# Designs tried in a protein design chat: miniprotein binders against o13629. Part 30

Target 1, 363 residues: o13629
Amino acid sequence: MLEAVTNPKSSLATFSKQLNGLLQAKVVVCKSVNPYFNLALENYLYENSTAKHCLLLYTNSPSVIIGRNQNPWVEANVKLCRDNFVNIIRRKSGGGTVFHDFGNLNYSVLMNREEFSHTENASIMIQALRNLGVHARLNQRHDIVLAQSQRKISGSAYKISRNRCYHHGTMLLNSDLEGVREYLRSPSTGILSKGVSSTRSPVSNTKLLKAEFIKQVISCFLLHKSHSTTTKPLSKPRASSKRLYDIEPKSVITLEQNDLLGVPSILKAVNELQSWEWTFGQTPSFKQHLESTELSVSMDISVVHGRLEKVIFSTPNATLEHELSSIPWTGLCYESGFANTFLISGIHSKEAISILKWISDSI
Below, E stands for the ipSAE of ESMFold2; O stands for the ipSAE of OpenDDE; V2 stands for 0.75 times the mean of E and O plus 0.25 times the DockQ between their complexes.

## First folded at step 9 (miniprotein)

Design z07 (at its last look DockQ between E and O 0.01; V2 from the best seeds 0.00; counts 0 for: pae O 2.4 > 1.5, off the site)
Fold by OpenDDE base, look of step 9:
Structure z07 (fold): chain B 363 residues (1-363), chain A 99 residues (1-99)
Amino acid sequence: as target 1 above (363 residues)
Amino acid sequence: DPEEKARELLYKAFELMRKGDFDEAVRMLQDAIQTARDIGDKEMQAVALAALGLAYERLGDLQRAMDYLEQAIRVAEQTNDERLIELIKYLLEWVKKEQ
């Protein structure tokens, strides 16, 4: 530490060394629990890592992670997530909706497309589990399940590009499985979505200590990948790994959020992942039918980019139908448009207020 | 000593950058660049310009990041320090990939 103080060139070199070390690392353990940062880091390593194989390990704070083409209002209780400060995040990969908390471990294996396997990285995880006395197997859906109970302990999501891919999984250690069910149960009815629906499976915890499991996963991964004789060069020379300095990158790197503060692509990715436009605006188009027999009203809505396109009311009271239809619905955000109608259209009849409240409770 | 001042400013700027304080690092790096120009220290000027490029990169201003890294290369080429030139060229290529 002291020798870096005297020469500005050595400080620039040390920074460049840290970055090169990250990009060449075989294993990256992130200590941050910020889900936006961790998903941004995963994408950054996917796009920039020069390692043939990179294992990323992280844990998120309580978060609902939806697939790239999923509808959050179908896949989760959005209101309950908001009320409990549970983040809703749209990932850049396909697949189903998952819940993350302090009781699970995320693992991502980043590799060349030619090395993509549904089974290889799962076998590493199964070996790590076995070394800790947990008997698991891969099922026909490529989920890791407990050998006896067949309960899912890890699901998988994939991103495959022209040259690179990753296999992401979430290992259940000591997660709140009841809370998971509540956050992943949409209260919304009558939705006809073009989005991809999640398949639910019975889940279980492994009950392993996170630190012990991380140690075994790292060991099994490094051992397995050391025997992989596939000498295929990275198809694009990502920026010539001319070791500017003869500094052997550490095979295993531990990161904190502060260590990557200010990588612009990470900050840009964090900001994108936090945006309403990405999270909700990227929702596939859907229609919803709602009906209340008690209020003698029905409603048909179309939603495009998470905004109301069309709203149609039907009620026996023509004056009330006209009042509800006079509200400028088009372009309002799906949830907030119904909640904020009073601010947009002024004072409503008591009957209209009752209907607007019913809608707000039903979406 | 202006040379010692410029080194101290650069060191403090790198500490600020490690802490995520890029706005303050930009101010210190601008002063370091000016001090390095005034004394004719091209190596320190090139390092400070490269660090300023990285600070603007960190602030999400990729255009300024590239502009300052390109300036840093032009100044570094006047030092005949091949290792410094290669380092700053590598940093510029890295920023260009984030566009």
Scores: ipSAE 0.051, ipTM 0.616, lowest interface PAE 2.4, mean pLDDT 85
Fold by ESMFold2, look of step 9:
Structure z07 (fold): chain B 363 residues (1-363), chain A 99 residues (1-99)
Amino acid sequence: as target 1 above (363 residues)
Amino acid sequence: DPEEKARELLYKAFELMRKGDFDEAVRMLQDAIQTARDIGDKEMQAVALAALGLAYERLGDLQRAMDYLEQAIRVAEQTNDERLIELIKYLLEWVKKEQ
């Protein structure tokens, strides 16, 4: 059978028009739930959008998102996430660790650096919530909380460069708040980290329908930006006020991941975000101290770029200390179970085996 | 020297695992397992199977990890190396541990 081929000239023109429309869009709603793609798309728009203000909306499949300078072994249960197919991703913005799932909406507002405001996007989100009957306010930490319970429904972070910035955050609609706590509870002890620590707050869902919240956020965003650029006060009511809710045909774009398969810079960003070297290898250097009274041993570990740099044992048994120090610790990836291969490689004393098991149970 | 070749494959596989190169370690361990079978070295076969199970655990494939560790126990039980049997059983329970 002869396969029909697409007209390359027509296909290139269509792709170019679609890409140009994306870069001029004031609102992008992305239907992908792939967190690596969604973060890569955010960075792509951050670098390339020509709109004065751009709002990106997306949802991720279950993911733990750590801040740029955080330690994932302090902020999350890394093994539990891996065992349950929960993504762990380092984002490019600062701040603390959050959990995303299908009941959460993410928003990102891209703007010029001089227009950055800690409170402006919160005001837009609060108005959208109010229009749907949810009464919320901004607290001292710049979190959005329910007015009565003071429970957090939205947190945010930002990235600022020379020319542009983005302010992005979460909105808890119908997230699995009970299940998420296990993924964010680190089993590690004794870590001395220079990384940014999360400040955890009680959370709640708004219980809003995602489609209705998206419509309100878009409406409030577009109205707010049109009013903020106008220096002329309104002198009388306008009969055409409903036209402020009309969206230019190309101002709001709905996007799927397949629409951007031909953009090499997005593919490269996805691959980087997926790499071990980004999420774990970019962890600020840290140390860990572990003690076992039962085994009469302590262990001091230094970790650089996510790999063991130095391991020091202290025990009154000098022969055992020498035996443990002869194990090739340097260069191992810091991960739960990193000592397990040593149990089956080579011959160790019973005392060393007990300590290796203790390490495997402790990290 | 088939025994020396099998030991060399296993040593290189452990080095790959320590560096985090689990996909390549899996390939090398499969060769090590086959070489150990060809020469009848059941201790080496059990160790290679256990290492393969650990590699799959690091790759997030817990079902294969458990399957290979169980195979390793069965092979190790055909030896008289009680320490090896106990260690592989410990590793299987470690992999099964859900928090």
Scores: ipSAE 0.679, ipTM 0.911, lowest interface PAE 1.1, mean pLDDT 86
ESMFold2 (binder alone), look of step 9: mean pLDDT 87; pTM 0.885

Design z08 (at its last look DockQ between E and O 0.01; V2 from the best seeds 0.00; counts 0 for: pae O 1.7 > 1.5, off the site)
Fold by OpenDDE base, look of step 9:
Structure z08 (fold): chain B 363 residues (1-363), chain A 99 residues (1-99)
Amino acid sequence: as target 1 above (363 residues)
Amino acid sequence: DPEEKARELLEKAFELMRKGDFDEAVRMLQDAIQTARDIGDKEMQAVALAALGLAYEYLGDLQRAMDYLEQAIRVAEQTNDERLIELIKYLLEWVKKEQ
């Protein structure tokens, strides 16, 4: 509970104190299930945290999280996600596409670049799992796998900048593994993408209680990082903001749902992550070939920034080819352009309508 | 009491800002600034101006955010409250890094 601040000066000071507390925290537990907020908070802490090591923990509502340079139409069933209110979010980090739900725990360890390790933070997670009777190991792909079955229980994604890095992972506790398969299987065919493709692996749940696992992760993290005597001086503290107040940094902070912490850049980042231009407009350029033997038609398309650049039809019926080619395709959004052609292009022949439906069902 | 009114307006504005209702917070902060000016409470005026700067940062108007934070510093400098001045200067430096 934000204590009702009985004095405006104390309100501003409390706000500043909370922000400084967040930036100095060793552990941040976010209770929000809003995936846009959680990814915005992760980016905010990555950019602004003054802690030597910060562990962020959060869970998202059902969401497909694509890598910075991935094609959503290759990595996921976009239509199925939309029809089931599953969020599609492009993260600011590289790597593969993952599904998040209430059965997952996201963990992100934020640190200085000089402390980057593929193995160190995974060892903390493996120790936490061991303390709960789950035997896991790190594989050659830096995935955490069950020791017996070799099934993946956590993947890793990394972001490395000049001064800071993070190791992000998603621990499978009690996730819908069928939903993971359905939402991450694109129905789209004939796509030649410049995007990064995901490697799929057999997955399993740990079947651990979230609260118990969080407790063990926090304990193992704090213990491990207390013994890390790496006295390497912090590279130039991003702005020596004179600590306005000797705010004793709370080692562990819990954020409530919809706690904006009074951080405007989080709201800006939420709005960016929700935007079509970020999610779909940042899609790497691709081409797609579609063919229907039944309708005696083929189509070649180019897509740039998630919009149609060129559409070419081929059909034995020259009148139909001219009709389809007369539609103003250029600049239409890839997915919605085909779905909305019926509204944009006026009255079409029955043959053209059948082809437009086939296209809309094939992308 | 105008002082109590200005305090209540600021408390409500901070509550609205925490809820994400920045448009209503701006209206309350403008009334708080005027009330604080009318009674000559420079501390309350500086805090309300700083809060208004933050509200505009939330609204994505970084120029107004900076302008009001700079105005808040000028008013706070008249209070001789070094902690308040340092606080508002820190907020201004924060907003400047988001540009």
Scores: ipSAE 0.142, ipTM 0.715, lowest interface PAE 1.7, mean pLDDT 85
Fold by ESMFold2, look of step 9:
Structure z08 (fold): chain B 363 residues (1-363), chain A 99 residues (1-99)
Amino acid sequence: as target 1 above (363 residues)
Amino acid sequence: DPEEKARELLEKAFELMRKGDFDEAVRMLQDAIQTARDIGDKEMQAVALAALGLAYEYLGDLQRAMDYLEQAIRVAEQTNDERLIELIKYLLEWVKKEQ
């Protein structure tokens, strides 16, 4: 814990030393389950770590994590998530949507751009799994699957910039694989999206204890990165090799969220990741077409930056069409129930009320 | 003019709701509810309470959303506006629906 309260100058020097140690660490284990903090920490290390390779390990409370270029209304049941306090977060890396819970371990390897490898980190994870009796392999999509069933236990994505990159992924230990399906089942119909679609694979848990897997991942990572000048698999120790504990006793840092309360750039990143403008407003533009034969109406919606840009109704009743088009749709956040406020904010014909209810029930 | 003030507060709150500024809308709706109560406009009071319930639904506080919508229904039932009563009841059931 920082001691900022009792002596600001001493506390600043102590905090600076802690932060410098963090930025030089080879392994960071974060105990926070706050997904916004954990992703902000990942980005902070991505931008600022001086280690050649840094392994970050963390677990998130129940969260839907969408890729940088995905549409959350296609990939998830946004209202169900909101109603059940399941976070929806847009991450900064590409790829598809995943669910995190307490039975999932996340890993992230931050490295210099020239060190990036499609397979190196997967081989480290596979060795850690093998050491614990789980036989796995890397498939053609760069997912880690169980060798016999071919069920996916780990997916990954990456982010590359000019100087740095990270390769991060999940490891399914004891996740609630069936109970989370409803959060990832979008109720939306008629969406034409330019966003990246998820490719879903059958999944399984490894059933490993998290503490044991973390120990093996750290051991395999530190040994592999100490020896590797290529992407070759870990070699067995020779007779003259030292135990892991003797090699790098200070290289593993364990963090809690409170340890970094004083880092303004992390707080700023948390606020950005929590913002509607990031998670929903960064959605690639899309259109939606909805029809009700019962009400003899169709609705065409254009959505830009998560807000309604244009809404067109088609119905045989020209008076009704004009009434609906006079509603101030443009600029409205695209959210489940967005038509609900119009039910109470003005006076509408019986037919328009029926259509507003239909919109509320459809989106 | 308290009647004009109450109307202006409610109109501005709906503008905030449309923009997605629900935290600020909550604050304005609380003032609109009190102003509507002070002037005895039960229809405006019910509408403001229902809007407050919807704002809390967006913010993820379903318990407050349902509580305010239930309050809105009780106030609306003191009016002769049967359509308003049924619309607020629809909104309460919409908030309760499992997705």
Scores: ipSAE 0.629, ipTM 0.901, lowest interface PAE 1.4, mean pLDDT 86
ESMFold2 (binder alone), look of step 9: mean pLDDT 86; pTM 0.869

## First folded at step 10 (miniprotein)

Design a01 (at its last look DockQ between E and O 0.41; V2 from the best seeds 0.00; counts 0 for: pae O 4.1 > 1.5)
Fold by ESMFold2, look of step 10:
Structure a01 (fold): chain B 363 residues (1-363), chain A 99 residues (1-99)
Amino acid sequence: as target 1 above (363 residues)
Amino acid sequence: DPEEKARELLRKAFELMRKGDFDEAVRMLQDAIQTARDIGDKKMQAVALAALGLAYERLGDLQRAMDYLEQAIRVAEQTNDERLIELIKYLLRWVKKEQ
């Protein structure tokens, strides 16, 4: 079956050839900075690529990327990100929260499950760094660190299914390491979460030019994977010989978002990643406990799929306790200010109003 | 019945806001505001304007949120409901605090 797309820059016949070429590509360099598109493309290649190994390279506009099983209200200041147009995106792989900006490069290696290795792709990145004069090593946490300072320059995560996997990571080139701190500082207190917590590490930039690092990563990747896929032992190539990448240049594709307007599954994935239900609704269930000594009240919240499931108030005033419990809490999205509409949508006692204001100021 | 229509529009708008359907709530609140104005119900008009401001805050449009909350205050000041006036002023301060 063929997927048809109207696009003045392509015809159906040429689009079909381009799509087939993409699915056979060993390296894809994506020029889009749209993080939703880039993650959707990664998943598309993960599901549909016919190459034994595929390397995807991309950069995102400023974004907070949380792991599959993390709690965004623990890992970030969600309202601050929204108010300053910083994306918050749940990725499909596990691990901790990272910040992406124009100064880092993201890499993703897509492969069959039986070929997964925690260290193989790191060794490729380390060789690319070494070729550009940056001496790095893999530490005990499987992060790539500078050899002299031991500061982290690359972290990674992976997604493993029955047949396929990908191993992806970030390489810090010239990121704004200081300017992003406030987005990753959660204002929340009292959250009891089963989600994976981020581990903070000192970081540094490599100060490499992105275009030069991309060239080295591609070269190292293609040489490494050609040796690992053959059954015959190969001699080391001489210093001037780069025959493999010279004879397979069409296996490297550069694309942008407009090239894939005709792929409905990518558009569907972009919409899913942009949805509240994915980023916030897929949060593992959690609880929160808040107390006010001044108001003589405590509040216990259970949150399921990012929405309030149960709210329990404890206060010596039984009439007030019943009044607060009569408010329709269940089903509200968990977010800053979720109690504000109750201040104007009903008539409440002065004491209940004070508690509603406290809730609005506390989440 | 115009009063029943206005009350139903406002009730449904609050239900949409509780479910997180802020775009649809905005459209319904605009109708509620006009209906409340047509029947001369200043209290309902102020509540609908304040709700509209909160809906825009949830949509990330802080400038519109503040504009509508300020309008809500001016309308509420034409009522005898001092609690409503104080609550809408609190909501405006809350929105401004997050800027």
Scores: ipSAE 0.669, ipTM 0.909, lowest interface PAE 1.1, mean pLDDT 85
Fold by OpenDDE base, look of step 10:
Structure a01 (fold): chain B 363 residues (1-363), chain A 99 residues (1-99)
Amino acid sequence: as target 1 above (363 residues)
Amino acid sequence: DPEEKARELLRKAFELMRKGDFDEAVRMLQDAIQTARDIGDKKMQAVALAALGLAYERLGDLQRAMDYLEQAIRVAEQTNDERLIELIKYLLRWVKKEQ
């Protein structure tokens, strides 16, 4: 119950104090399942957190999260994701594509650059798993795998800047592993991408309760990071007057989406992450060859910034080839270029419409 | 000329949609729909409504996308342009598959 503080000056002071508490927090547990908000919050904490170490924990609604330099049309079934209300999000970190759902826990450890360690953060997660009877290890790819089956239970990625970094990853608790396979299997053929390709690995669930695993992760994280603070003896608290302001910043904060609606940088980051230009327009350049033996047509596409740069048709019918080539393909969004073309061009032959339908089914 | 204005609004809207600027395309398409209504050009109105449906699909508002495509079909049915009707029905099926 955040009491609606009716006084605007007291609301700003309370909000500023809450925000400072967030920025000093050692652990942030976000309850929002909005993936755009959670990734925006991660970025906000990365840019603004004053904590030496901050652990962010969150879960997303069903979402395909692509790496910074990946091609969504190679890494995922974009159509199937859309058809099932599965978000497609480009993260600001590198690495491979992952699926998030309600059965997955996301972790992000934000720290100073000098303290960047893949192995430390993985060790915290492995210890938390061990405390719950799950035996896991770090593999050579820095994935956390089950010790017995070698099946992947956690993938990770990172971002490093001059002063700050984060190392984030997934933990498979009770995810839909079948849905993961479907959404991460592109139907697209003939793509030659400059993007980073994902390495697929056999995955498994840990079958742990989320709440128990969160408790263990928080405990292991706080214990591991407490030994890094040199014990300056806190001099005895002088019994000076209860100023209502000396609420020690809670080391662990629980956050709802609404708690940060007043932060413009978070809203800007949400809007960026939702944008077509970020999600699809940041796609590395690629080429695609498509062929239909039934329609006796082939096409070669070049795509730059998620837009058609060049489209070349080859058909035995020169009139049809000319008709298809007369369409202003250049600059159309790859995933919707055909729909825009239907509206722009107005009058196509039956043969051209059949090919445009085939293109629509193929890209 | 209101007809030329409506055509130019549609052209600009399609160019914006082509450029991925769907928010500005929505504004221009609304103006195009109104202009097409004012001149009684049902074909242009149906095309503009269909384009508005696609713009909302791209903005992630699938409900508005379907609603405008359904409106576009109803307007197109008044033109007896079977090809336009089939096209907009195809677009609606496409957006419904994206649901």
Scores: ipSAE 0.023, ipTM 0.417, lowest interface PAE 4.1, mean pLDDT 85
ESMFold2 (binder alone), look of step 10: mean pLDDT 88; pTM 0.891

Design a02 (at its last look DockQ between E and O 0.03; V2 from the best seeds 0.00; counts 0 for: pae O 17.1 > 1.5, SAP 78.047 > 70, off the site)
Fold by OpenDDE base, look of step 10:
Structure a02 (fold): chain B 363 residues (1-363), chain A 117 residues (1-117)
Amino acid sequence: as target 1 above (363 residues)
Amino acid sequence: DPRLIEYARLMLKWAQEGDPELKAAALLAKAFLLMRKGDFDEAVRMLQDAIQTARDIGDKEMQAVALAALGLAYERLGDLQRAMDYLEQAIRVAEQTNDERLIELIKYLLEWVKKEQ
C-alpha cells in the first residue's frame, strides 16, 4: 500500500527511509521484468549497498544477455532477436552469453571483495534445489548441473572491483529451451572476432515453481549467512519451522517497477544499457570474410566499435568492383541489412544490386 | 532498443497523422513504454484502445499482441484472473493468424501466469 502521503516533506523522508532500507537489505526481490531496470538495479546495489551480503532476485522478459567483452553478432541471432522483440543487453560482468525469459530466475549475490566465493554462492543454490527434490552439483566450469544427466541448469558470471563484487547467475525453472537455441545461434559466417566466445552446454529445466524456489533460496541464503557469523558448531537444528516471517522484516525488501525510477543513477544506468553504443559499440573489433561463388564476389570487412572501418570487394569485373568500392561504407553500423537501398544511392547495375542483396541476406 | 523507442515515437507521430494501423501500433508502443515505466493503469487504458483500434482495422496480430500485453499488465497489477482471461483471448485471436510463433509465445505467457497462482 503506497499510502498517498499528501505532504511532500513526509514523502521525501519516507523515500529516503525506503532507500536506506534497500541499501541495508540482505535480500531484494525485484518484481520488474524489465531487464534494463533489473541490471541497472544490480549495478546500483553493487555500487551503493551497505549490506555485507545482498541477494538480488529477479526475472527478465525474453532477453539475450551478452558478456562485457562479447560480440553480439557471434553470440546471438541479432536479427531474429530484433524481429521477436527479444532484448539484447551487454552486461558489465564477464563470461558467456545467456538467454533470460519468464521461466528463468536470476540471482545476484553482492558482497565485499574479500568474501568472494562463487562456490559458496552456488552451494546456497544447490541446497535450495535439494530442499525441493532437485539433485544438482557444481561442475569444473562452475556451472550448476543436474547430478544424473550433467545438464546445465545454471550459468554464472561475476564482477570484482577493488572493494565489492557480485556473483550472479541464472536458474532454469521452466524456460523455453528451444527459443534459447534459436536466439543464441548466430547465422553469421566468416567472423574472426577478438571477443570472448561462449561455451555451449546441454541445458535442462528444473521444472520448479518460481515462488517456491525463491522461498528456498531466500531461506538458504539467510541461514547460510547467519551461520557464517557464528563459529559454534551448530548442534542439529531441530526443523523448527521458523516462518520466513521471523527473519527481521527489514532484511527482505520487495521492489516494484516504479520504486526506483526517481533515482538518477538508475535512470542513467538504464539509458546506458539501452544505448546502441553500449550494446553494439562496445563490441571488440572483428573481421569478416564473405564469399559468393554464384556472384563471383568476395568481401572483406573490418569492424571497429560496431561500425565498418574497411570494406574490400574482390570480383573479376573491375567496373563492378569500382562501383561497389565507391559506396561510402566507412562509419556505417554493422547490422543485418546495412546494405539496404536507403543507404545506397546511385547504384545502377543489376549486378551490384544483386551483390547488395546478397550482403543484406548474409550479414 | 533505442530504435524501438524511436520507432514507437515515430509510430506515435504517424498515428497523429491519422493512420489507424499506425495508431494501433503507437498505442501498443506507448503501452509498452508505460509498462516499462510501471504505469500499468495507464498502460491498461492504452492497450484497451489498441485492442479496439486493431479490431476496427482487422489487424488480428496487433489485437493478439495487445491482448497479451493487457494480460501482462493485469498480472503486474496482481489480477491474475484477468491476466489469464486476456491471455486466453490473445491465444484465440492469435490462432486465427496462423502465426505459430505468436501462438507459442502467448501460450508460454499463459503458462507462466498459471504457475504464479
Scores: ipSAE 0.000, ipTM 0.207, lowest interface PAE 17.1, mean pLDDT 82
Fold by ESMFold2, look of step 10:
Structure a02 (fold): chain B 363 residues (1-363), chain A 117 residues (1-117)
Amino acid sequence: as target 1 above (363 residues)
Amino acid sequence: DPRLIEYARLMLKWAQEGDPELKAAALLAKAFLLMRKGDFDEAVRMLQDAIQTARDIGDKEMQAVALAALGLAYERLGDLQRAMDYLEQAIRVAEQTNDERLIELIKYLLEWVKKEQ
């Protein structure tokens, strides 16, 4: 059905029918690995799904995902990510920074606010793990950990508004746990930040096959939600049926990114999530202090919405201090190398050039 | 600074009236303003025009600065290969001038880009 949407000969009526089916789906498995699309889809389903509970499953290409109120220059090596084509994206939910790659599965349960439970979706994941021979439990921080080692295999976060919420998380299957540390290790020094800091725990992979884990998660999810909808106690036992996934196959939709090219609100959300103003400009205000004993200078930076608000230099050379203060720092994007353009766009003393190079080497 | 934006607009108007040196300078000035604001894609477009205009009038110093700025814009966009390529081109053009300060600064920027990989 969704394959008809990807056919160039598909009618508009067929697309509209499939889109309506998507909004009624209890489970959506998205095959896109584009993190901007996947998070936009999550928000679209959060806003528009008519199912009582909707489970979204997806995987992202290598990405650093920062929580809503985090400082990316504290949580990650931003330049290293950009230089190595690791996406950096701020998500709409709170919580800490995580790394996604092809070896983890992301899950998101979208629901009305009154349906929210800290533990219900975790129990579904734990049952799916147990069915595949992985013994796990929920810890005090609401992470899923391996029962024996207590190493984290799933973390989650929430977005809760007045009427809607989602509970989303990661399940580590075969992620490159050793490689991720480099991207999440910030090289920055001297930052005083009010942003939310990550709480890091030792992690492990479950080593499960993704396709088998997806099948179990879907089955456990559908079975759990079908039993929770009864309004009356039954006086007599009902005979068990086969797995729910096999019973309700049409309520599970597999989706490609191209299936939704005609949905303007998704495109708008992708554009927002890709924007500098969202990922970096939404950073809580912070300050940075840097010193060079060799150059006898210190620099104090205030950053608001990811841009330099104020820069103060202190040096015993008053002429140099005045020269550096005359540079138009305010409004400049806070990024590695932000001083580099001043090296070629103005006339500066030898001493000021040395300071500009120091700034470029320090941030 | 709104006055810098107005200056760039007026300079571009004067360049449209037939002074190619003012046209190249206006394009370069606008590109630096765009880079300051983080509008690197538009800065690239301005810098390409500035480079061609500087080449047409034989202004090697302006050509080198515009090439170096283009390299920095690509570095900010994450395209390190183009960044290094344009910085190397900027050095070659700058070496055709007597501006040793400019040559050394562009070489520093090239090494800065290379260190981060």
Scores: ipSAE 0.531, ipTM 0.824, lowest interface PAE 1.9, mean pLDDT 84
ESMFold2 (binder alone), look of step 10: mean pLDDT 82; pTM 0.794

